# Ledger of designs, part 1: VH-VL binders against q99jv5

All scores and structures are predictions.

Target 1, 199 residues: q99jv5
Amino acid sequence: ASISTKLQNTLIQYHSIKEDEWRVAKKVKDVTVWRKPSEEFNGYLYKAQGVMDDVVNNVIDHIRPGPWRLDWDRLMTSLDVLEHFEENCCVMRYTTAGQLLNIISPREFVDFSYTVGYEEGLLSCGVSVEWSETRPEFVRGYNHPCGWFCVPLKDSPSQSLLTGYIQTDLRGMIPQSAVDTAMASTLANFYSDLRKGLR
Positions, changes and structure headers below are counted from each chain's first letter, unless a header gives other numbers; antibody chains are not in Kabat numbers.
ipSAE, averaged over its two directions, is called F for ESMFold2-Fast, E for ESMFold2 and O for OpenDDE. V2 adds 0.75 times the mean of E and O to 0.25 times the DockQ between the complexes of E and O.
Where letters were taken out, [cut] stands.

## First folded at step 2 (VH-VL)

Design a03 (framework fv_alirocumab)
Fold by ESMFold2-Fast, scan of step 2:
Structure a03 (fold): chain C 199 residues (1-199), chain A 119 residues (1-119), chain B 113 residues (1-113)
Amino acid sequence: as target 1 above (199 residues)
Amino acid sequence: EVQLVESGGGLVQPGGSLRLSCAASGFTFSSYAMNWVRQAPGKGLDWVSTISYSGGSTNYADSVKGRFIISRDSSKHTLYLQMNSLRAEDTAVYYCAKDYGGTSWFDYWGRGTLVTVSS
Amino acid sequence: DIVMTQSPDSLAVSLGERATINCKSSQSVLYSSNNKNYLGWYQQKPGQPPNLLIYWASTRESGVPDRFSGSGSGTDFTLTISSLQAEDVAVYYCQQYYSTPWTFGQGTKLEIK
């Protein structure tokens, strides 16, 4: 309960950051990715935004921990729900594929996940928690508060606006330029992959 | 065609143990949570246990907690229920049931396997 | 735990007539964040496993005849069969999936009059 309240409030703060504080990191058709220095760690808070041709509930159901995430998310190689508290709340462990010809080796994350209502739409958010069990084939990464806001598009309620905030510490000794390249590309790919995956 | 086939049921004495299996086919087994639901003769449905699609998370009804262990083997497309310290009230048909998405409702059920706990 | 109570325990309806089965939850199963009722209905024919009919209180599962419909919200739910067919003889169960443990109603036995 305490962690879910803090996490939700943190994401709402990110969503309130003034437009002029963001710098464009990548802009492709139908997706813009911005970043600003993180206040949580020595890295960046990324913001991505784009229109989905589907309703809020279906979009968020494909993003939140569940069986459909792996169907479309090219980066995610496994997803385990370690503890479920309610339909909207769990602890999950997931793994990601190597990136940039394995300059970034496969990572593992253990996140608390929470989905809650937000302004006629939904917010699905997460943050890494301490977890002692590790798997030797993966490097343990750390997600500072991250999440996805999805709200109905004005004048087109069969479409929705998806805004994400991602704040990932990949750990290890990775060149900062490689981290920057991977994060921006990952977010752009997230949107294109999700659009193709929506049922 | 989605199929769930339970096996392993039989007659056991009180205090005994039994392991049930559920062979799954026709869907991506590793992508869905699985459940055991039981039904005592002439009675209604009673949820027993849930396991996440990876096997990393499990939940149990209070009546079986500490006695039953749910597990799965993705390579064999098989769900298991290890039942220990069996009691007369565990007598039931045990159904394997597939979660639709996120441990919610059960879209497919097996035919069931009968467990009878009696002297 | 959320307790599910069905009524009646049994009913007999003539072929072609409307059958109505009620289900009450001890607390609301309506999730305000997505405005969905976490309530499903199952049909169990004699000697067979349960079969999903309805989810989200009113959404009919693929392949289920349109004579079956679900309605209600919060704590009070209804399964309606608009024109009873011989194949509909079964026990019907409601289930909440709002919170663990998952719980079912005691069942309603539907017979032909």
Scores: ipSAE 0.000, ipTM 0.441, lowest interface PAE 16.8, mean pLDDT 86

Design a13 (framework fv_alirocumab)
Fold by ESMFold2-Fast, scan of step 2:
Structure a13 (fold): chain C 199 residues (1-199), chain A 121 residues (1-121), chain B 113 residues (1-113)
Amino acid sequence: as target 1 above (199 residues)
Amino acid sequence: EVQLVESGGGLVQPGGSLRLSCAASGFTFSSYGMNWVRQAPGKGLDWVSTISYSGGSTNYADSVKGRFIISRDSSKHTLYLQMNSLRAEDTAVYYCAKDIVGPTSYYFDYWGRGTLVTVSS
Amino acid sequence: DIVMTQSPDSLAVSLGERATINCKSSQSVLYSSNNKNYLGWYQQKPGQPPNLLIYWASTRESGVPDRFSGSGSGTDFTLTISSLQAEDVAVYYCQQYYSTPWTFGQGTKLEIK
């Protein structure tokens, strides 16, 4: 199977995980963040979900690699497309800001990214790939399969339901409590920042 | 190799409508945002409109907002600009311009040859 | 809107000499989070579409001769042609892509003395 097919199938599998397997990690206003132990590494698979006051295509266009992401995403400090393969897939390199007063120093990720139709909406997903060039100012992190599902809201098709699955190995020597705090806050902030960015 | 070819320009009366097309080839069309940039005779460059690579997000210069509609057809590898309620000040060469994929990259790495729109009575 | 102002409006330089074109933005186009200047330079020859020369203020586009260089940060930017060639006769434009609407300078017309 191609990497895009395997990645898509993995995200669909995450999306089918039963409700009782998730534990609430953070709940604020219009966003709930859950987590469960990862099957990929010694860490957590996070799930976040919330309603967007916008249509699927606009929401996903702000998330997938493209010109809009850094306009709203406070965590992401750079995003460069390194390679294009097919219509909706690329390899991108991005960096993230330090967190918790630099207890977590800036990270760098190199991800394969793929966007495909899912039911009445879209799925934008990614997974880290091996890349030999490193930059000394960043610690290379690793994203196990991750992605964002966006589907029209059942009773209001001008709104959409955004569900994310994030599975990040930040690497380095970081206290687990700092990782837990940062991940939950990052996902909640993703939603509030995106909502502001959609206008 | 990479080619952008505009068409649809011509002479139109004020208040009229015109549809511009830009045929793209030599690159993965659906992976890049696209833009329309115009240039009035003897004047500088003036950004008109942008559309994201999926077509889900658009933006317009204030001078054309409500009158112009940017759209794209990935199956035909074609960008469109529907121009309504045309005014004399819309007279310009209209260029199709390809964006660089990336959240920080709104510069244009490839441009078409342009199509002239003349609005006069 | 961010206003881009170029100077001079026109410039005549002898072959082999250095040409310098300036561009000022009404507010900073340096994004502190990624330390990038959202500024590009384009060349437009008579009867032709614009061609990208420089992006991120100082990165030269592939295929552009090394006599072209960009410098500056924040609000003040410069395009330099170290040794003018006949083929460099054109109008040069700076562009900011820090925030919408994307805006261009008024252009600098470069001629041979």
Scores: ipSAE 0.000, ipTM 0.446, lowest interface PAE 16.7, mean pLDDT 85

Design n06 (framework fv_nezutatug)
Fold by ESMFold2-Fast, scan of step 2:
Structure n06 (fold): chain C 199 residues (1-199), chain A 123 residues (1-123), chain B 107 residues (1-107)
Amino acid sequence: as target 1 above (199 residues)
Amino acid sequence: QVQLQESGPGLVKPSQTLSLTCTVSGYSISSGYYWHWIRQHPGKGLEWIGSIYHSGSTDYNPSLKSLVTISADTSKNQFSLKLSSVTAADTAVYYCARHRYYGTGSPYLFDYWGQGTTVTVSS
Amino acid sequence: DIQMTQSPSSVSASVGDRVTITCKASQGISSWVAWYQQKPGKAPEPLIYAASSLQSGVPSRFSGSGSGTDFTLTISSLQPEDFATYYCQQANSFPLTFGQGTKLEIK
């Protein structure tokens, strides 16, 4: 299968994981973050879920890599499109700010990204690909399959339910406890930042 | 092939509402693209007015937000601009344009433009 | 709003010349710059997107470069049909904003 088909199927599989397999990692008002051991690498698959006071298309348009992403995402510091394939399908390079007082130094990722319909909503997914060029000011991280599902709420169609699956290998030599703390906080902050960024 | 064509009155009196329509052919406005209005004052550069997605979601230039309304009519494959309380400063060539999205992370590029329609605001 | 400033405002050149036009953003915009060519009485036509990607059908003598705040459009060997006004545009944030334009004139 093509990379987009395999990626989509993997995210749908994650979305089908039963509730009892997840452990709460962080719970703040209006967002819950769970995790379970990853089957892809020596780390965790994180799940985050919360309600957005906006429609599916507007939410996903702010999330998928594009000009609006840097307006609201405090973690992301740059975006460069490296290759275009089709509508809603590209390879891009992006960078992230240092975390935990630079215990986690700035990272760089090169991801294949794909957005597709899912039920009455959308799925925007990504996975890191091999890329030869590196920039010395960044450590190259690796995203195993990641993505965001956004579907309308049945009782309130002007609102949507946003569910994310994040599976990031930050690479380098970082204590797992620091990675775990950073990941849970980053996902909670993602929701609060996105809510402020929606127009 | 995608074609955009502006239409509307070439002369508008001060304080009236400017109404322009963009007719799209060769592509459905319901197929997920953003559709924009951009204007150009005589001898000057380009100014983005606003955009609409086929769902009805709109974004407007903040300098014009209280004065501008963009709407879409999917049954006619058209989208329209209304600019209220016009003055001589609104004299310009008005273009409609499509934003092409090659994939996630693609920057906004206006890949197809209408030919432009000249609007003069005078008494 | 992000301000886009082009330099020079006008340039005179001869066929065969290498021409460089620059564009500066008032804040960091990564690679989110497009370039357009506009001939008198016509709509702008896209040349470059994502700072350096050539639009389909555009001659290879056109190239773009830059990231962050400083961007450049280069025409490697000017042809008669290239005399026009050129605009940069940031696509990082709403409102979308254009440079003031650079008019390329026959010397």
Scores: ipSAE 0.000, ipTM 0.475, lowest interface PAE 14.4, mean pLDDT 85

## First folded at step 7 (VH-VL; framework fv_nezutatug)

Design s45
Fold by ESMFold2-Fast, scan of step 7:
Structure s45 (fold): chain C 199 residues (1-199), chain A 122 residues (1-122), chain B 107 residues (1-107)
Amino acid sequence: as target 1 above (199 residues)
Amino acid sequence: QVQLQESGPGLVKPSQTLSLTCTVSGYSISSGYYWGWIRQHPGKGLEWIGSIYYSGSTYYNPSLKSLVTISADTSKNQFSLKLSSVTAADTAVYYCAREVDYYDSEGYMDVWGQGTTVTVSS
Amino acid sequence: DIQMTQSPSSVSASVGDRVTITCKASQGINSYLAWYQQKPGKAPEPLIYAASYLQSGVPSRFSGSGSGTDFTLTISSLQPEDFATYYCQQSYSYPYTFGQGTKLEIK
């Protein structure tokens, strides 16, 4: 309830950040990734943007917590919904595969997730919450406010524009260069994997 | 070894456009990093002017408003600064630099040109 | 704009001395702070990035520390070639801004 409003407002603030505050981190086939220093922690707020060859509802349905996420997302190894508050509002626990030959070991996240209308499209957002249970095979990571905006493309009704904001503290003792490499690559791969999943 | 070298006129008249070019050797500007311009007024500190990514994305110091334009020429491995409507206050040493964009060192200038002196005088 | 203030503005020290220069940001910048050394008539040379990481090739007598708003550059044992002006720079947000400089004079 209260957390939903605060989270939504935070993501809308990110979406209004001026172009001159972002720096290109990675640009690959039809995806641009930017970053700027986070105001939440000692790390970065990443922004990614690219075109999807699908309508808003189908794109967001593949991203939000649900039965289709694991079918296409190569990084995510498990997803459990722990609590439902209402439709499109839940607490979920998910795990991620190790990265960079296990320089980054598998992580676990517990996130509040909320999906809501935005303009002519949708916003699916999340933020990590306190959860006492931990599994020893995983390092508990922390997602500061994160989310995905998806809006219809003007003059191209079968396509949509997907913009993501990701702000992850992987925790543990990981070389900074490995964290930076993994984050930028993760966002670019997210688009590639999602595009294949929508086919 | 990556090297940067500024070039352009050392004397510019008031109200004219200052034009400087930075030639990069030992690294392709289309391979990454931002490429920027910094100036230093006589006896004073450093002022960041702006930066460019080879694809055309630019960031400018708001204090210079619409007076500044930075461009890149990947075929010559160069990037350039144009500062319009100059006054005596634009007299400075102008440096070009490479801006790092990784491992929490974003905006750090790890390679600098030697600098070129520009005097604005009639 | 984020204002960067250095202290002292100038300092005189002898070879072998430990020298500390401070830099204060007008708002929190996390660790997005770099240090540069500028010798008379030359371009600034990179020394330290991300507040505490030493640039490759820079002598180990240089070190940086701090986070948020307060940062320090330390030279553990001053050498004759360290005569220079030192600048801090924030890259937390545009426009990037520099401190006014600290002139280090060897007596």
Scores: ipSAE 0.000, ipTM 0.457, lowest interface PAE 16.1, mean pLDDT 86

Design s53
Fold by ESMFold2-Fast, scan of step 7:
Structure s53 (fold): chain C 199 residues (1-199), chain A 122 residues (1-122), chain B 107 residues (1-107)
Amino acid sequence: as target 1 above (199 residues)
Amino acid sequence: QVQLQESGPGLVKPSQTLSLTCTVSGYSISSGYYWHWIRQHPGKGLEWIGYIYHSGSTYYNPSLKSLVTISADTSKNQFSLKLSSVTAADTAVYYCAREVDYYDSEGYMDVWGQGTTVTVSS
Amino acid sequence: DIQMTQSPSSVSASVGDRVTITCKASQGINSYLAWYQQKPGKAPEPLIYAASWLQSGVPSRFSGSGSGTDFTLTISSLQPEDFATYYCQQSYSTPYTFGQGTKLEIK
């Protein structure tokens, strides 16, 4: 089993977690964010869900590593594809902006990324990998398995349902309350930013 | 609390580059938000020009894209508009504005500058 | 681009009147609609966001409603300071677009 198979299976397991295991972390208009204790590290697995007014392929093409991601994603400040394996598979390095008046300083991540069909839609998923080169202006964070499921909305085929799972170890010395606030807001803002980026 | 103030020349000659600056006080540009330029032609409505995101990413109105550059100077807490090859049609009041940071208020300009009048004439 | 059309272009009213201004989008924009008030010689002031949510500090006589393509701004009991031009704005997709404005005049 390759890293892509293991990652895909892990995300499908997250997607199967029963409703009563999740606690609401943030609820804004048309986006709900939940969390539960992570089984990977001493932190949380976050889930977010909301409707996109666009078809699956266009939504996922804006999310997966590529030319459009930086055009809309406020959190992401750089994106470099380090290795291409296939059209739907790469290793990327990306950086994030500081948060909460820089209580959370800019982070750097190096992730394996994989996009695959899921039911009648798509799954774009990732997980951090070891990378020896670091940049002094960033703290190296770590993403445990994460990803985005996008499926057509049954009642409206020009719309899609986007569900995300994010499981990030920001590392460093950050108060847990700051991490919790930032993670919930980041996921809500992801939807806001993406909706703005879509035509 | 947060205030925006436009500055720049009130008169620009045709074919020259119009340069305007927005000075932000009470908030650091590098810390968040989308920062916008909007203009209003004499006796007309509002026209959106473009924005700069706090990371430096920009998006311009496609009708103006080849003529517009928006940039930020975080050390001075300013962002600026350059509009090249101006004509009389670019005569307008120019506003800078901040877009709020929540999904439930997405696209909403919660703080505006006073506006600066630019006349394009010989 | 999404076209925003306001009705009426102008309206004359008296203090105490109920005033309604409408805004139509050329395509569905969900609730990504804001309203601004502009007085002569001044910058637009924020009024309503997400179609129906009132900006902090704005009087409760202002309300917004609608979703999809049809939106309404209502002033339940007009005050002297409310005479201004009102603009709707969509933020569903870029480029952001504004309605042409509705001028509210003293009768």
Scores: ipSAE 0.000, ipTM 0.459, lowest interface PAE 12.5, mean pLDDT 87

Design s55
Fold by ESMFold2-Fast, scan of step 7:
Structure s55 (fold): chain C 199 residues (1-199), chain A 122 residues (1-122), chain B 107 residues (1-107)
Amino acid sequence: as target 1 above (199 residues)
Amino acid sequence: QVQLQESGPGLVKPSQTLSLTCTVSGYSISSGYYWSWIRQHPGKGLEWIGSIYHSGSTYYNPSLKSLVTISADTSKNQFSLKLSSVTAADTAVYYCAREVDYYDSEGYMDVWGQGTTVTVSS
Amino acid sequence: DIQMTQSPSSVSASVGDRVTITCKASQGINSYLAWYQQKPGKAPEPLIYYASYLQSGVPSRFSGSGSGTDFTLTISSLQPEDFATYYCQQSYSTPYTFGQGTKLEIK
């Protein structure tokens, strides 16, 4: 579909952004998180990078919509596949826990998800789509193009390099400073949680 | 109630390896959290040495990385510190601690051992 | 590395006094700041995490505030058991770093 091509091309564009355009937001436990102003909305495009002690296929299988995501991802509280188009392509609805003493209340997202080969590895990407069903217990958030690149390490093929791009509009009445704090922390914690969950 | 207890020799000779063990009771180290080593030089503040997750993932203070090894033994519910090529500057009280891994409290040390004094001298 | 600077290095106070201890980070650390209490010959005891969250079991006279680079620990009405050395710690970035401590002594 045209949406998958546009999404893939957008993520590859993000992956080509020069190092000097990024500013370090957080650096903890062998994970670096950077950010730069988003071109999609009044917020930030975040980049995170870290090494996984596992092969590409296993890492991405834990990230993309599937049976293992909820086993390790502490932020994600539910995940439903609403529509399957093909093995690597779906529309999913997921919810997230409240953050910062519930200053950020639980969110709900409806995303198109697509996984495709990239170089010697994989890219799993997503973007929010319009969906009419809403649940009053959640605020509907919006993910601008987001994704995860995973490639083998050249000098250590049993390890992989995981690079993420996250661009989330949490919506609602939240101070931007709270959003920025939560996003950097969430992205760093994604790596810690994933490392613990890998089989 | 979770309790941590350090053990190891109180005297180590210069150039040798300092080896300490932390025994955890009341909680299984394989159930989560990071497990950390922190030291305190006489009359000075606290210095984080490093942390381990029970799977073997380790994170070290860069100033000590080439000299430090932390390991875990889940069958004994213990984790250990080895610091190689010690000098008099490594004389300190060594603490083991439980490091919180939750998103709003990451890096917080919520349970500490009593500490063990290590003197490096000939 | 992020440097943590505490002030004052020592403070003399009387039971019932309001005491404030300050901690300054060399760069922004959001709210990833914890406070510990250490009595002579004892291990540090956790007091506060995420700048202002009170550790379970810690008396409500202790409170923390601040964000970014400037943080404060307040004891609203000092009790005899509160005489100790207090340390701040940042957990925003590794290596985790601690302040040099503030010794709270009887006036």
Scores: ipSAE 0.336, ipTM 0.757, lowest interface PAE 3.7, mean pLDDT 90

